# Ledger of designs, part 3: VH-VL binders against q0aze0

Target 1, 268 residues: q0aze0
Amino acid sequence: MKIILVNNRFKENTEKKAQEIAGQLSALNVEVIIDNGLDEPYAGTVDFIMVLGGDGTMLRAARRYGQRAIPVLGVNMGTVGFLSNIEINELAEYLPLILREEYSLEARMMLEVAVFQQQSLLTRVFCLNELLLRSNSPRMLSFALEISGQKLEPYRGDGLIVSTTTGSTAYSLSAGGPIADPQLDAFIVTPVASHIINKRPLVVSPEREISLHLLEEREAIIGIDGQIKMDFGAENRVLIKRAPHPLLMVNLKAKPFFTSIDRSLQRQ
Below, E stands for the ipSAE of ESMFold2; O stands for the ipSAE of OpenDDE; V2 stands for 0.75 times the mean of E and O plus 0.25 times the DockQ between their complexes.

## First folded at step 7 (VH-VL; framework fv_inotuzumab)

Design t7 (at its last look DockQ between E and O 0.01; V2 from the best seeds 0.00; counts 0 for: pae O 15.7 > 2, placed apart)
Fold by ESMFold2, look of step 7:
Structure t7 (fold): chain C 268 residues (1-268), chain A 120 residues (1-120), chain B 112 residues (1-112)
Amino acid sequence: as target 1 above (268 residues)
Amino acid sequence: EVQLVQSGAEVKKPGASVKVSCKASGGTFRSYAISWVRQAPGQGLEWIGGIIPIFGTADYRRKFQGRVTMTADTSTSTVYMELSSLRSEDTAVYYCAREYYDSSGYFDYWGQGTLVTVSS
Amino acid sequence: DVQVTQSPSSLSASVGDRVTITCRSSQSLLHSEGNTYLHWYLHKPGKAPQLLIYEVSNRFSGVPDRFSGSGSGTDFTLTISSLQPEDFATYYCQQSIQLPYTFGQGTKVEIK
């Protein structure tokens, strides 16, 4: 059995804890690859991914490995979040089930994001929560949104968020979007500080294609999961669609989403 | 299931033009690039160019610049390739192919091919 | 333009044989984002080409386990572990690191 152990070098004690867990697994003849975010993603075949940390570390793991159909387990190290399944102090209890591959999987939709300059592809990335288009100056943006070939009336404001249902509790929520059941597949399109008051959040079928471009020259950025950013100008376009594969999240322990929403949000 | 259906075989004289159609069904059309690839008798595969329907723009291989035009009609899920100033060496089977997402560059579904014969 | 060159140009084999085909690129096919843009197709006369392997080593949906791809940088290999009667065809590698997309000259796998 080979696993990837994902941690964040800059979070207190995650590096030390990752080494301890790697030692425990190695003693059980499990081959462990540590991904602390500094090296390129491991390219070889693995059986399981264990994420030590909060939602941010899970987001990086999803971007790196989510399209490989590998089970991903979130292990919480004390910070309240939406993407962990078990606590670090429970790992020993659940380890036999992990090693026997006795767990269920929950599929979480991901976005596939392609950014172009004119007609040349600049980059293609996957994300679990959201794409943010945002002004990078004090001035508002004017931009066009197309959904499956239908061009909506122009937007004017600070930007736009296109999120998954998993991302509904992240920046989309802060911008006025709905909380969505992560079992649903959908896009949630949330305007940011819209100057046009009839531009409401949209919930859109996952089979739709979403395109964005600026209508005038402005300094803007594209943000991915709050962790990657790229300059975005009038020469650029972005296409967003459902990624070919969902993130396969491991479920070892029942996690009551609806009854836990208030506790999770109180700690933001 | 994605399917690409091309128009039928054509016979043309040198100097004429030909317009081949490629209709997509069973999947998303606008966000996928559609490329055209040909195979002349006894030769390998040669990429001609491609169009991204959502942007309405095309890229062509240099040797075809000025003779080829690719267009898309999103209302009918159809792309077209028009090749003008035909010459005998343009005799080939012409395929349309869907590029997996605009950025992938590999072709997951292919049309059945259209034989274009140029003879005097 | 990026050139890709296959070896051999043809080969003769029997059912059950292990077959290997190589593809060499004039420059690295590794993109700065970490993907490597080398793909393999099967083509029979009178039929459309069929995708076998994308991005070096990923089998396309429905492609049998006997097909595998490997390599990195500029050097790549397609392997058929046990040749079947339906595998006699011409095989092409193709790069997509930059436009124009280019195909290898093809490798014809013939009945011995």
Scores: ipSAE 0.000, ipTM 0.414, lowest interface PAE 15.5, mean pLDDT 85
Fold by OpenDDE, look of step 7:
Structure t7 (fold): chain C 268 residues (1-268), chain A 120 residues (1-120), chain B 112 residues (1-112)
Amino acid sequence: as target 1 above (268 residues)
Amino acid sequence: EVQLVQSGAEVKKPGASVKVSCKASGGTFRSYAISWVRQAPGQGLEWIGGIIPIFGTADYRRKFQGRVTMTADTSTSTVYMELSSLRSEDTAVYYCAREYYDSSGYFDYWGQGTLVTVSS
Amino acid sequence: DVQVTQSPSSLSASVGDRVTITCRSSQSLLHSEGNTYLHWYLHKPGKAPQLLIYEVSNRFSGVPDRFSGSGSGTDFTLTISSLQPEDFATYYCQQSIQLPYTFGQGTKVEIK
């Protein structure tokens, strides 16, 4: 068996723990690769991904490895979040199950985000939570939203979030979006501080495509999962689709989503 | 210098419609929204709605929805406000005002106003 | 809708007087990016309204230094340090934090 341990190199506790766990796994004849945020993700084949840390680390892992159809386990390091399945102190208990591959998987839809300049592709990324378009100034943006070729009325506001159902409890929630069942596949389109009060979030079929572009000669910012930032101007367009493959999240421990929402949200 | 020039005074009967124009001289509507604000006799300023000419989209105050239509001709840099089903209460001076649609929502330039009188 | 209320509705003053007009909104006019969306206008009968102050304290181009604005959140003030003959008019505050835009009821500054 070959396992990738994903941790955050900027968090010493996760790094230390990753080394410790790597040693333990090695002693069990498991090959271990540690990914602490290096520029290039591990390109070799692996059987399992273990994420040590919070939601942020999971998001990075998803972006780096989510398209490879590898089981991904979130191991919480003492933070509050939605994406971890077990606690670090439970790892020893569940390790035999992991090694025997006795676990269930939950498929989570990811976004495919493509940023263009005119007709040229600048970048393509897959992400678990959301794409954010926001102003880089105190002034509102005017931007166009298209859904499956249908042009909506121009949006005016601080920005727009296109989120997965997984991401519904992330920034979309802070912007007034609905909490979505993670078992659903859907886009959630949430306006950020819209100048029009009646501008409501949209729940959109995963079969549709969403496109955004600015309607003014100003620079904005594209944010992905709160971790990737890039400039976005009038010459740019972003196309958002359902990623071709979902993230396969490991379910070792039952975590009732709805009963944990209040607890998780209040402690963040 | 930017100047907004409005059409002349109108006298209408109740139930009729009025269409007021606002032309930007020496400027463009490319980066602007044009709002309409009215003042009835003895009253304050009341925002009616606004249009972004380049988009052709307008927002109306709920009070006027269904009766007001704002349109724009970008080729002539002219915005129009049409108010239908006129009532005596619609008697007012109507102003067009320029707003940067990406700004904080202040009106930097105003038309001279158009008196619309609704009387039987 | 966001309500904007001015005080007083009218006042009498003499040339050279210091004049203060207040404006209160029903909710904070502070935008998430730090700007506050409260503006002041001067309006004379038969003339177009004129922008005086935008975003609480910024004088519009050509506006004399005797005009100043201050405030935060929900409470704002327009001050004329020394009233001039041409300043007798009606003043309005306006919020733009959300649609619909709303104006205060106006403050008429009359000659004493």
Scores: ipSAE 0.000, ipTM 0.465, lowest interface PAE 15.7, mean pLDDT 91
ESMFold2 (binder alone), look of step 7: mean pLDDT 91; pTM 0.939

## First folded at step 8 (VH-VL; framework fv_ixekizumab)

Design t8 (at its last look DockQ between E and O 0.77; V2 from the best seeds 0.00; counts 0 for: pae E 12.3 > 2)
Fold by OpenDDE, look of step 8:
Structure t8 (fold): chain C 268 residues (1-268), chain A 120 residues (1-120), chain B 112 residues (1-112)
Amino acid sequence: as target 1 above (268 residues)
Amino acid sequence: QVQLVQSGAEVKKPGSSVKVSCKASGGTFRSYAISWVRQAPGQGLEWMGGIIPIFGDADYNQRFKGRVTITADESTSTAYMELSSLRSEDTAVYYCAREYYDSSGYFDYWGQGTLVTVSS
Amino acid sequence: DIVMTQTPLSLSVTPGQPASISCRSSQSLLHSDGDTYLHWYLQKPGQSPQLLIYEVSNRFSGVPDRFSGSGSGTDFTLKISRVEAEDVGVYYCMQSIQLPYTFGQGTKLEIK
């Protein structure tokens, strides 16, 4: 078995813990790779991904490795979030199950985000939470939203969020989006400060495609999972689809999502 | 099998316009771009422009200085290329090609070509 | 515009012998996504161009294994291990990393 540990290189405590865990795993004849902020994702094959940290670390890990259809375990290190399954102090208890592959998997839909410069692809990213389009100025954006060939009325506002159901408890929530069951596959399209007072979030089938572009010569920004930032102008286009592979999140410990929502949200 | 079928040969006078069609079949039209490439007699290939149907906007080679208009009709899976203010130098075979824009943008399938002859 | 330069512009090959075509770009064709946006096409006499190799080294469906592509950055090569009569035509390299897409001048392959 080969395991990659993903931690946050900017948090020394996670690095230290990764090294410690690596030692433990090595003693059990498990091959271990540590992604402590590698410039590029580890290119070799791995059997299991262990994320040491909070939701941010999980999001990064998902973007880096999620398309490989490998089990991903979130190990929380004292942070508040929705994406960790066990606590760091529980790892020793569950390690035998991990090594024996005695765990369930929960598939979480990811987004495939393609950003274009005219006809040319600039970047393609798989992300777990959301794509954000927002103005880079105090002025509202005017942009076109199309869902599977259906062109909606021009949109004006500060921005727009396209989120997975997993991401529903992230920025989309702050923008007034609904809380979605993470076991449901769907897009959540949440307006950010629309000029239309009654503009409501949309829940969209994962079978559909969403496209965005600006209708004016203004500068905007796209954000992915709050970690990737890119300038977005009139010549750019965004195409959002369901990722071809879901993130396979390891479920070692049952987490009652709905009963824990209030608690988690109150802590944020 | 993916096929691109273009309209027939055209003979045009200088100053006129020509509109070539390209109908796609055997695959999804929306998920790909259609590019137009021309080839003058005995010459190489020149990219003219392309369109991604889902976006509706076309991109153009600036060398044509606004003489080219590319459109797409999703309902019929047909792309169009109109070239105006025709000149003798525009005599060429015009190809449509399917572009895998969601990847690296290579042209995986080509139409049979449309000969456009510009002559007085 | 990115300039694509092929060499040679023509070559005559005895059947069964290997052939090699070079393509050089004026700037790197390595994309930020890790792929290299260099492709090869063959236009047989009287026919439309057809895709041979995409992204430097990937053979398109139906392309014989005697065709191979290699290279990186700005220098690329198309090789035919054993040229056959059906390989006659003009070969083009193309970049798609930025607009406008541009092609090489073409390399005419003939049989001796």
Scores: ipSAE 0.042, ipTM 0.601, lowest interface PAE 3.9, mean pLDDT 92
Fold by ESMFold2, look of step 8:
Structure t8 (fold): chain C 268 residues (1-268), chain A 120 residues (1-120), chain B 112 residues (1-112)
Amino acid sequence: as target 1 above (268 residues)
Amino acid sequence: QVQLVQSGAEVKKPGSSVKVSCKASGGTFRSYAISWVRQAPGQGLEWMGGIIPIFGDADYNQRFKGRVTITADESTSTAYMELSSLRSEDTAVYYCAREYYDSSGYFDYWGQGTLVTVSS
Amino acid sequence: DIVMTQTPLSLSVTPGQPASISCRSSQSLLHSDGDTYLHWYLQKPGQSPQLLIYEVSNRFSGVPDRFSGSGSGTDFTLKISRVEAEDVGVYYCMQSIQLPYTFGQGTKLEIK
């Protein structure tokens, strides 16, 4: 069995704990690869991914490994988020089940984001929470949103968020979007400070294709899960689709989503 | 299963224009770019331009600047290439070709070709 | 524009023997994503071109394993391990790393 331990190198207790867990697993004849964010993603075959940390560390793991259809377990190291399943002090209790592969999986939709310059594909990334288009200056953006070829009236404002249902409790929520059940597959399109009176958040079928481009020359940025930034100008376009594979989240302990909402918002 | 069917051969006079159609079937028209590639008799292949239907704007090889217009009609799953101000050297077979817009730009399927002959 | 140069421009091969075609680009075709945007097509007599190999070495669906591609940067090679009569036609390399997309001049493969 080969396991990737993902930690956040900027949180010293997660690095020490990752080494402790790696030692425990090695004693059980399990091969362990530590991914602290400094190196390229491990390219070889892996059976399981364990994420030590909060939602931000899980977002990085999802971007790096989510399209590989590998089980991913979130292990909370402190403040409870939306993406952890068990606490670190419970890991020893659940470790036998992990090693025997006795757990269920919950699928979470991911976004596939393709950024173009004219016809040429510039980059393709996957994300768990959201894409943000925003102004990179004091001036507002004028931009076009198309949903499966239907051109909506132009947007004017600070930007736009296209999120998954999992991402509905992240930036989309702060911008006025709805909280969505992460068991649903959908896009949530949330305007940021729109100056057009009829621009409300939209919930969109995951079969749709969403495209964005600027209508005027402006300095803008695309943000991915709040962790990756790319310059975006009038020559660029972005296409957003449902990713080919969902993130496969390990479920070892029942964790009702709806009873956790207020606690997570208190700590977000 | 995937098919690109082009309009038939045309004979045109110098100075006129031609509009070649390319109808896609067996797939989702929106999910693919359509490029146009021409081949003069006994010559190699030359990319003319292409369009991604969801984005609406076409990109062109600047060799044809001002003379080529590429459009797409999603309701009929048809792309069009119009070449104006025809010259005898525009005599060629014109192909449409498909690529996934999120790929590295390779053409996975090609139309049958449309011979355009420019002659007095 | 990126210039693509193929060698040889023609070759004659006895059935069952290997063939090799080189393609050189005027600029690197290595994309920042780590992949190389070089593709190979075959145009059989009287037919449209068809994709053989994409991104240097990946065979397209239905392409026999006697076709293989290799190379990096600016230098690429298409190999046919055992040429068959159905392989007759003109082979083109193409770059798609920047617009306009450009093709090599073509290599005509004949059976002798």
Scores: ipSAE 0.000, ipTM 0.526, lowest interface PAE 12.3, mean pLDDT 86
ESMFold2 (binder alone), look of step 8: mean pLDDT 92; pTM 0.947

## First folded at step 9 (VH-VL; framework fv_ixekizumab)

Design t9 (at its last look DockQ between E and O 0.61; V2 from the best seeds 0.00; counts 0 for: pae E 10.5 > 2)
Fold by ESMFold2, look of step 9:
Formats: C-alpha cells, structure tokens, sequence
Structure t9 (fold): chain C 268 residues (1-268), chain A 120 residues (1-120), chain B 112 residues (1-112)
C-alpha cells in the first residue's frame, strides 16, 4: 500500500507530525510519500492520500491529486475548517479501518478552469472552492458573463466568484452567496460589490459552461481557491466547467454538515 | 458519436471566394475549438485558423489573415471558413477538425475534406 | 512560427519489422501547465488525417499498442514495434503550444 501524506511545512505545525505518522505507517509496511508543498506533485501511482492540516492544505491536495480518483482523507490539526473528517488524536483509532479500506467516499465537485489569451491556452487548473475574478486597481470592472452561450446583462463592480457547493462557505459566503449542501453539484455565481442593482447570486447546473471576459481594458486578477493568482486583462478569457473527476473524500467518522456549519459560524 | 460533415467539392475562378461548411453532430459544439487545415495536392498540412464558438472570435494564421474569415453558428452546430481573393495556389483539400476536450490542442475528429479547385 | 522537422521523410519497411520516426521542434513544446503539446497523426491514402498519439505518448482510442510515442523538450519519436500493411500512409507530428499550430513535413511509410 502506498500513501501520500500532504502537509504544509510552514503552516499548521504539521511537518513534525507528518514524520511521526510516516514512521508509524512504515512500521506497518506502508510506503509513504511526504508532500509538504515544496516539491512537484508525486507522479507515481498511490492508493490513498492523507491530508494533515486545515482547508488550505486540502485545497492544495485537491488541485494536485483530485483528478486521479484517489481517496483523500482530511485530518484536522486544530484549524478551523470544513474539509476534515477526523481529528489528529483519533488517527490511531481509525488507522486499521484505513488499511482495510473500510470507509465510504463522498464525491465533491471540482471546477476545471481554463484561461486563454485569444485562442491560446495559458493554463488549465482544477480547484475545489472557487474562481475569483477581481479588480487589481481602484477602478471597477466591466465584464461579461456567459452561461452556456447565453449572454447576461453586463456586470459592473469589483468582480465575480464562481464556486462549487464546497466553496459556498468560503469567499462566496462573504460576498453574499448562499451556503450550499456540498452533496449537491452546482455552480454558485456570486457578484462582488456589484453596482448593478439586480445582480443576485445564481445557482447553476453543473452541466453548464461559464465564460468570463472584460468589456474594458482594466487590471484584473483571477484567483483560484485563494491560493493561486494570475493577471487577467482585456485580451484574456476564462472558461469554467465541471471537472472530469470529483474529489473523493473519505468518510470514516460521521460529521454532520449542518451542525458543523452552525458551530463554525459561531466561532468566527 | 462525434461527426464532422463538410460541404461538397467546389470549382472556383481566380479572384472569387469560397465558403466551406463543417456541421458537427454527436457532441457539445460550443465548447470545442474548430480548426481549418488545408492540404495542397501532394503537400503537407497547414493550419489556417480556428474558432472557439462560445468566444465567437477567431484566430488566423498570418499567411491568410487578410483573406480568411472563420465563423460559427451555434444554433446549427456549423462552422464556416470563407477564403477570398482565390488564387490557383489555393487549390487544396480543406479540412475542419475538432480539438479534443475543447482546448487541448490536438485534433481528435476531422471532417472528410472539401476539395476546392481554383482554375482560370 | 515553430518549425517542426521530421526525419526520415520516407521509410520502406518489411512487414513485422520496427519503424521509427523522429520529430524535432525549433522551440520547447513543454507548457507551464506541465503538458507537452506534441501530437502525431496518420493520413492513410485517400483519407483524412487521424489522431494516433496526443501529448507525446498517449494513444488515442482504437490505436493499436504497437504504436508508441516518446520524447521531451524539442525531440520526439514515434515508434511502430511491428509494422503491418494497414500502417501505410503519411505520418505528421504537430505542435499546439502556440499559434499558429504547425505540422512536420510528413513521413511517408511504405511496405517493402
């Protein structure tokens, strides 16, 4: 059995714990690859991914490995988050179940984001939470949104968020979007500081294709999961689709989504 | 099953124009790029330009920019290539081709080709 | 424009024997997304081109296992482990890392 341990060397104090867990797994004859974020993603075949940390570390794991259809377990290290299943102090209890593959999987929709300059593909990235288009200057953006070829009235404001249901509790929520059940597949399209009175958040079928481009020359950026930033200008377009594969999240412990949301919002 | 069906062969006089159609079926037309590639008799392949229908604008090989217009009609799932100011050197088979998974850059499906003969 | 150079331009191969076609680009075909945009097509006599290999080494659906692609950067190879009569035609490499897309000049494969 080969496992990737994903951690953040410089956040959540996870590097030391990852080494300790790797030692425990090696004693059980499990091959372990540590991905602390400094090296390229491991290219070989693996059976399981264990994420040690909070939502940010899970987001990186999803971007690196989410399209490989490998079970991913979130292990909470004390950070506030929505993507962990068990706590670090429970890992020993659940480790036998992991090794015997006695767990269920929950599929979480991901976005496929393609950014173009004219017709040329600049980059393609997969993300778990959201794409953010925002102004990179004091000036507002004027931009076009198309959903499956249907042009909406132009947007004017600070930007736009296109999120998954999993991402509904991230930047989309702060911008006024709804909290969505992550078991639903959908896009949530949330305007950021819109100057157009009737621009409300939209919940859109996952089978739609979403495109964005600027209507005026402006300095803008595209943000991916709050962790990747790229310049975006009038010569660029972005196409957003449901990714070919969902993130396969491991469920070992029942963790009711709705009570978790309530508690998380109370804690800040 | 994806299929690209092109309009039939044409014979044209120098200085005229030709418009070749490419009708797609069995796939999602608006999200894929449609390219046009020509092949002169006994020669290799030459990319002329392409369009991603949801973006509505086309890119052209500079060799043809003043003479080629590429368009797409989503309602009929049809792409078009129009070549103007025809010359005898434009005698070729013109293919349409689809990029797999929209913007991957490789052509997974090709039309049957349209022979355009330019003769005085 | 990126120049794509194929060698040899013509091959005569005894059935059952291997064949190898080289393609060299004037610039690296490795994109910042980690993919290499080099593809191979076969045009059989009287037919449209058909995709054989995409992104260096991935066989397209229905392509026999005897076809394989390899290479990196600017140097790429298409190999046929055991040539069969149905493999006759012209093989083209193509880059799609930047516009305009460009093809190699073609390699004609003939059966001895």
Amino acid sequence: as target 1 above (268 residues)
Amino acid sequence: QVQLVQSGAEVKKPGSSVKVSCKASGGTFRSYAISWVRQAPGQGLEWMGGIIPIFGDADYNQRFKGRVTITADESTSTAYMELSSLRSEDTAVYYCAREYYDYSGYFDYWGQGTLVTVSS
Amino acid sequence: DIVMTQTPLSLSVTPGQPASISCRSSQSLLHSDGKTYLHWYLQKPGQSPQLLIYEVSNRFSGVPDRFSGSGSGTDFTLKISRVEAEDVGVYYCMQSIQLPYTFGQGTKLEIK
Scores: ipSAE 0.006, ipTM 0.544, lowest interface PAE 10.5, mean pLDDT 87
Fold by OpenDDE, look of step 9:
Structure t9 (fold): chain C 268 residues (1-268), chain A 120 residues (1-120), chain B 112 residues (1-112)
Amino acid sequence: as target 1 above (268 residues)
Amino acid sequence: QVQLVQSGAEVKKPGSSVKVSCKASGGTFRSYAISWVRQAPGQGLEWMGGIIPIFGDADYNQRFKGRVTITADESTSTAYMELSSLRSEDTAVYYCAREYYDYSGYFDYWGQGTLVTVSS
Amino acid sequence: DIVMTQTPLSLSVTPGQPASISCRSSQSLLHSDGKTYLHWYLQKPGQSPQLLIYEVSNRFSGVPDRFSGSGSGTDFTLKISRVEAEDVGVYYCMQSIQLPYTFGQGTKLEIK
C-alpha cells in the first residue's frame, strides 16, 4: 500500500504530525509520500490520500490529485470546516480500517474550469469548491453568462461565483447562495453584489456547460477555491463543466451535515 | 466516431467571395474550437482562423487582413469560413479541423478538404 | 509569428530503415501550464492531414508504436523506427502555444 500524506507547509504542527504518521505507517510496511505543497504533485501510483489539516488543505489536495480517482480522507487538526471526516486524535482508531480498505466513499462533483486567451488555452483546473469572477477595481463588471447555449441577460455587479454543491458552504454562501446537499450534483451560480438587487442564484444541472466573458474592457480576476488567482480581461473566456471524475472522499465516520451547519457556520 | 464533412468544390471569379461549410458529427461541437487551414497546390499548411462555438467569436490570422470571416451554428453543428475579395493566390484546398482544448490545442480530426479555384 | 523550421525538407528511405525529422521553433513552446504545444501531422498523398503525435511525445489513437516524438523547448524530433510504405507522405510539425498557429514547411518522405 502506498499513501500520500498531504499537509500545509505553513503549519508546523501538521508537518510534524505528517512525519510522525509517516513513521507509523512505515512501521506497518506502508509506503508513504509526504506532500506539503513545496513540490509538484506525486506522479506515481498511490492507493490512498490522507489530508492533514483544514478545508484549505483539502482543496489543494483535490486540485492536485482529485482527477486520479484516489480515495481522499480529510483529517482535521483543530480547524473549522466541512471537508474533514475524522479528527487527528481518531486516526489511530480508524487506521486499521484504512489499511484494510474498509470504508465507504462519497463522490463529490468537481468543476472543470478552462480559461482561454482568445483561442489558446491558458489553463485547465479541476477544483472542488468554486470559480470566482471578480472585479479588480471599484467599478462593476459587465459580463455575459451562457448556460448550454442559452444566453442570459448581461450581468452587472462585482462578480459571479460558479460553485459545486460542496462549495455551497464556502464563498457562495457568503455571497447569498443556497446551502446545498453535498450529495447532490449541481452547479450553483451566485451573483456577487449584483446591480440587480433581486438577482437570484441559479441551481444548474451538472449536465450543462457554463461560459463567461466580459462585455467591457475591465480589470478582473479569476479565483479558484480562494487559492489560485489570475488576471482576467476582455480577451479571456471561461468554460465550466462538470469534471469527468468526482473527488472520492473517504467516509469513515458519519457526519450530520445539516444538523451541524449552524455550528460550523458560526465559527467561520 | 467524430467526423467533419465539408461542402463541395468551388470555382470563383477574382473579387468574389466563397463560403465553405464544415459539419461536425459523432461528438461534441460547441466546446471545441473549429479551425480552418488552407493548402495551396504543392505548398504547406496555413492556419486561417478558428472559432469556439460556445463563445461565438473567432480568431483570425492577420495575414488575411480582414478578408476571412468564421462563424458557427450550434443548432446544426456547422462551422463556416467565408473568404472575400478572392485572388488567384487564394486557390487552395481548405480544411476544417477540430481542436481539442482538453490538451494542447492539437487538431485531432480534419475535414476532407474543399478545393476553391479562383480563375478569370 | 512563431516560425517553425523542419529539416530535412525531403527524405528518401529504404523500407525497414529508420527515419528522423527535426523541427525547430523560433521561441519556446513550453507553456506555463507545463505542457509543450508541439504536434506532428502526416498528410498522405491525396488525403487530409492526420494527427500523429501531440504534445511532443504522445501518440494519437491508432498511430503505430514505430512513431515516436521527442524534444523540448525549441528543438523537436519525430522518429520512425522502421519505415513502411504506408508512411509515405508529408510530415508537418505545428505549434499551438500562441496565435496564429503555424506549421513547419513539411518534410516529404519517399520510399527508395
Scores: ipSAE 0.028, ipTM 0.533, lowest interface PAE 5.7, mean pLDDT 90
ESMFold2 (binder alone), look of step 9: mean pLDDT 91; pTM 0.943

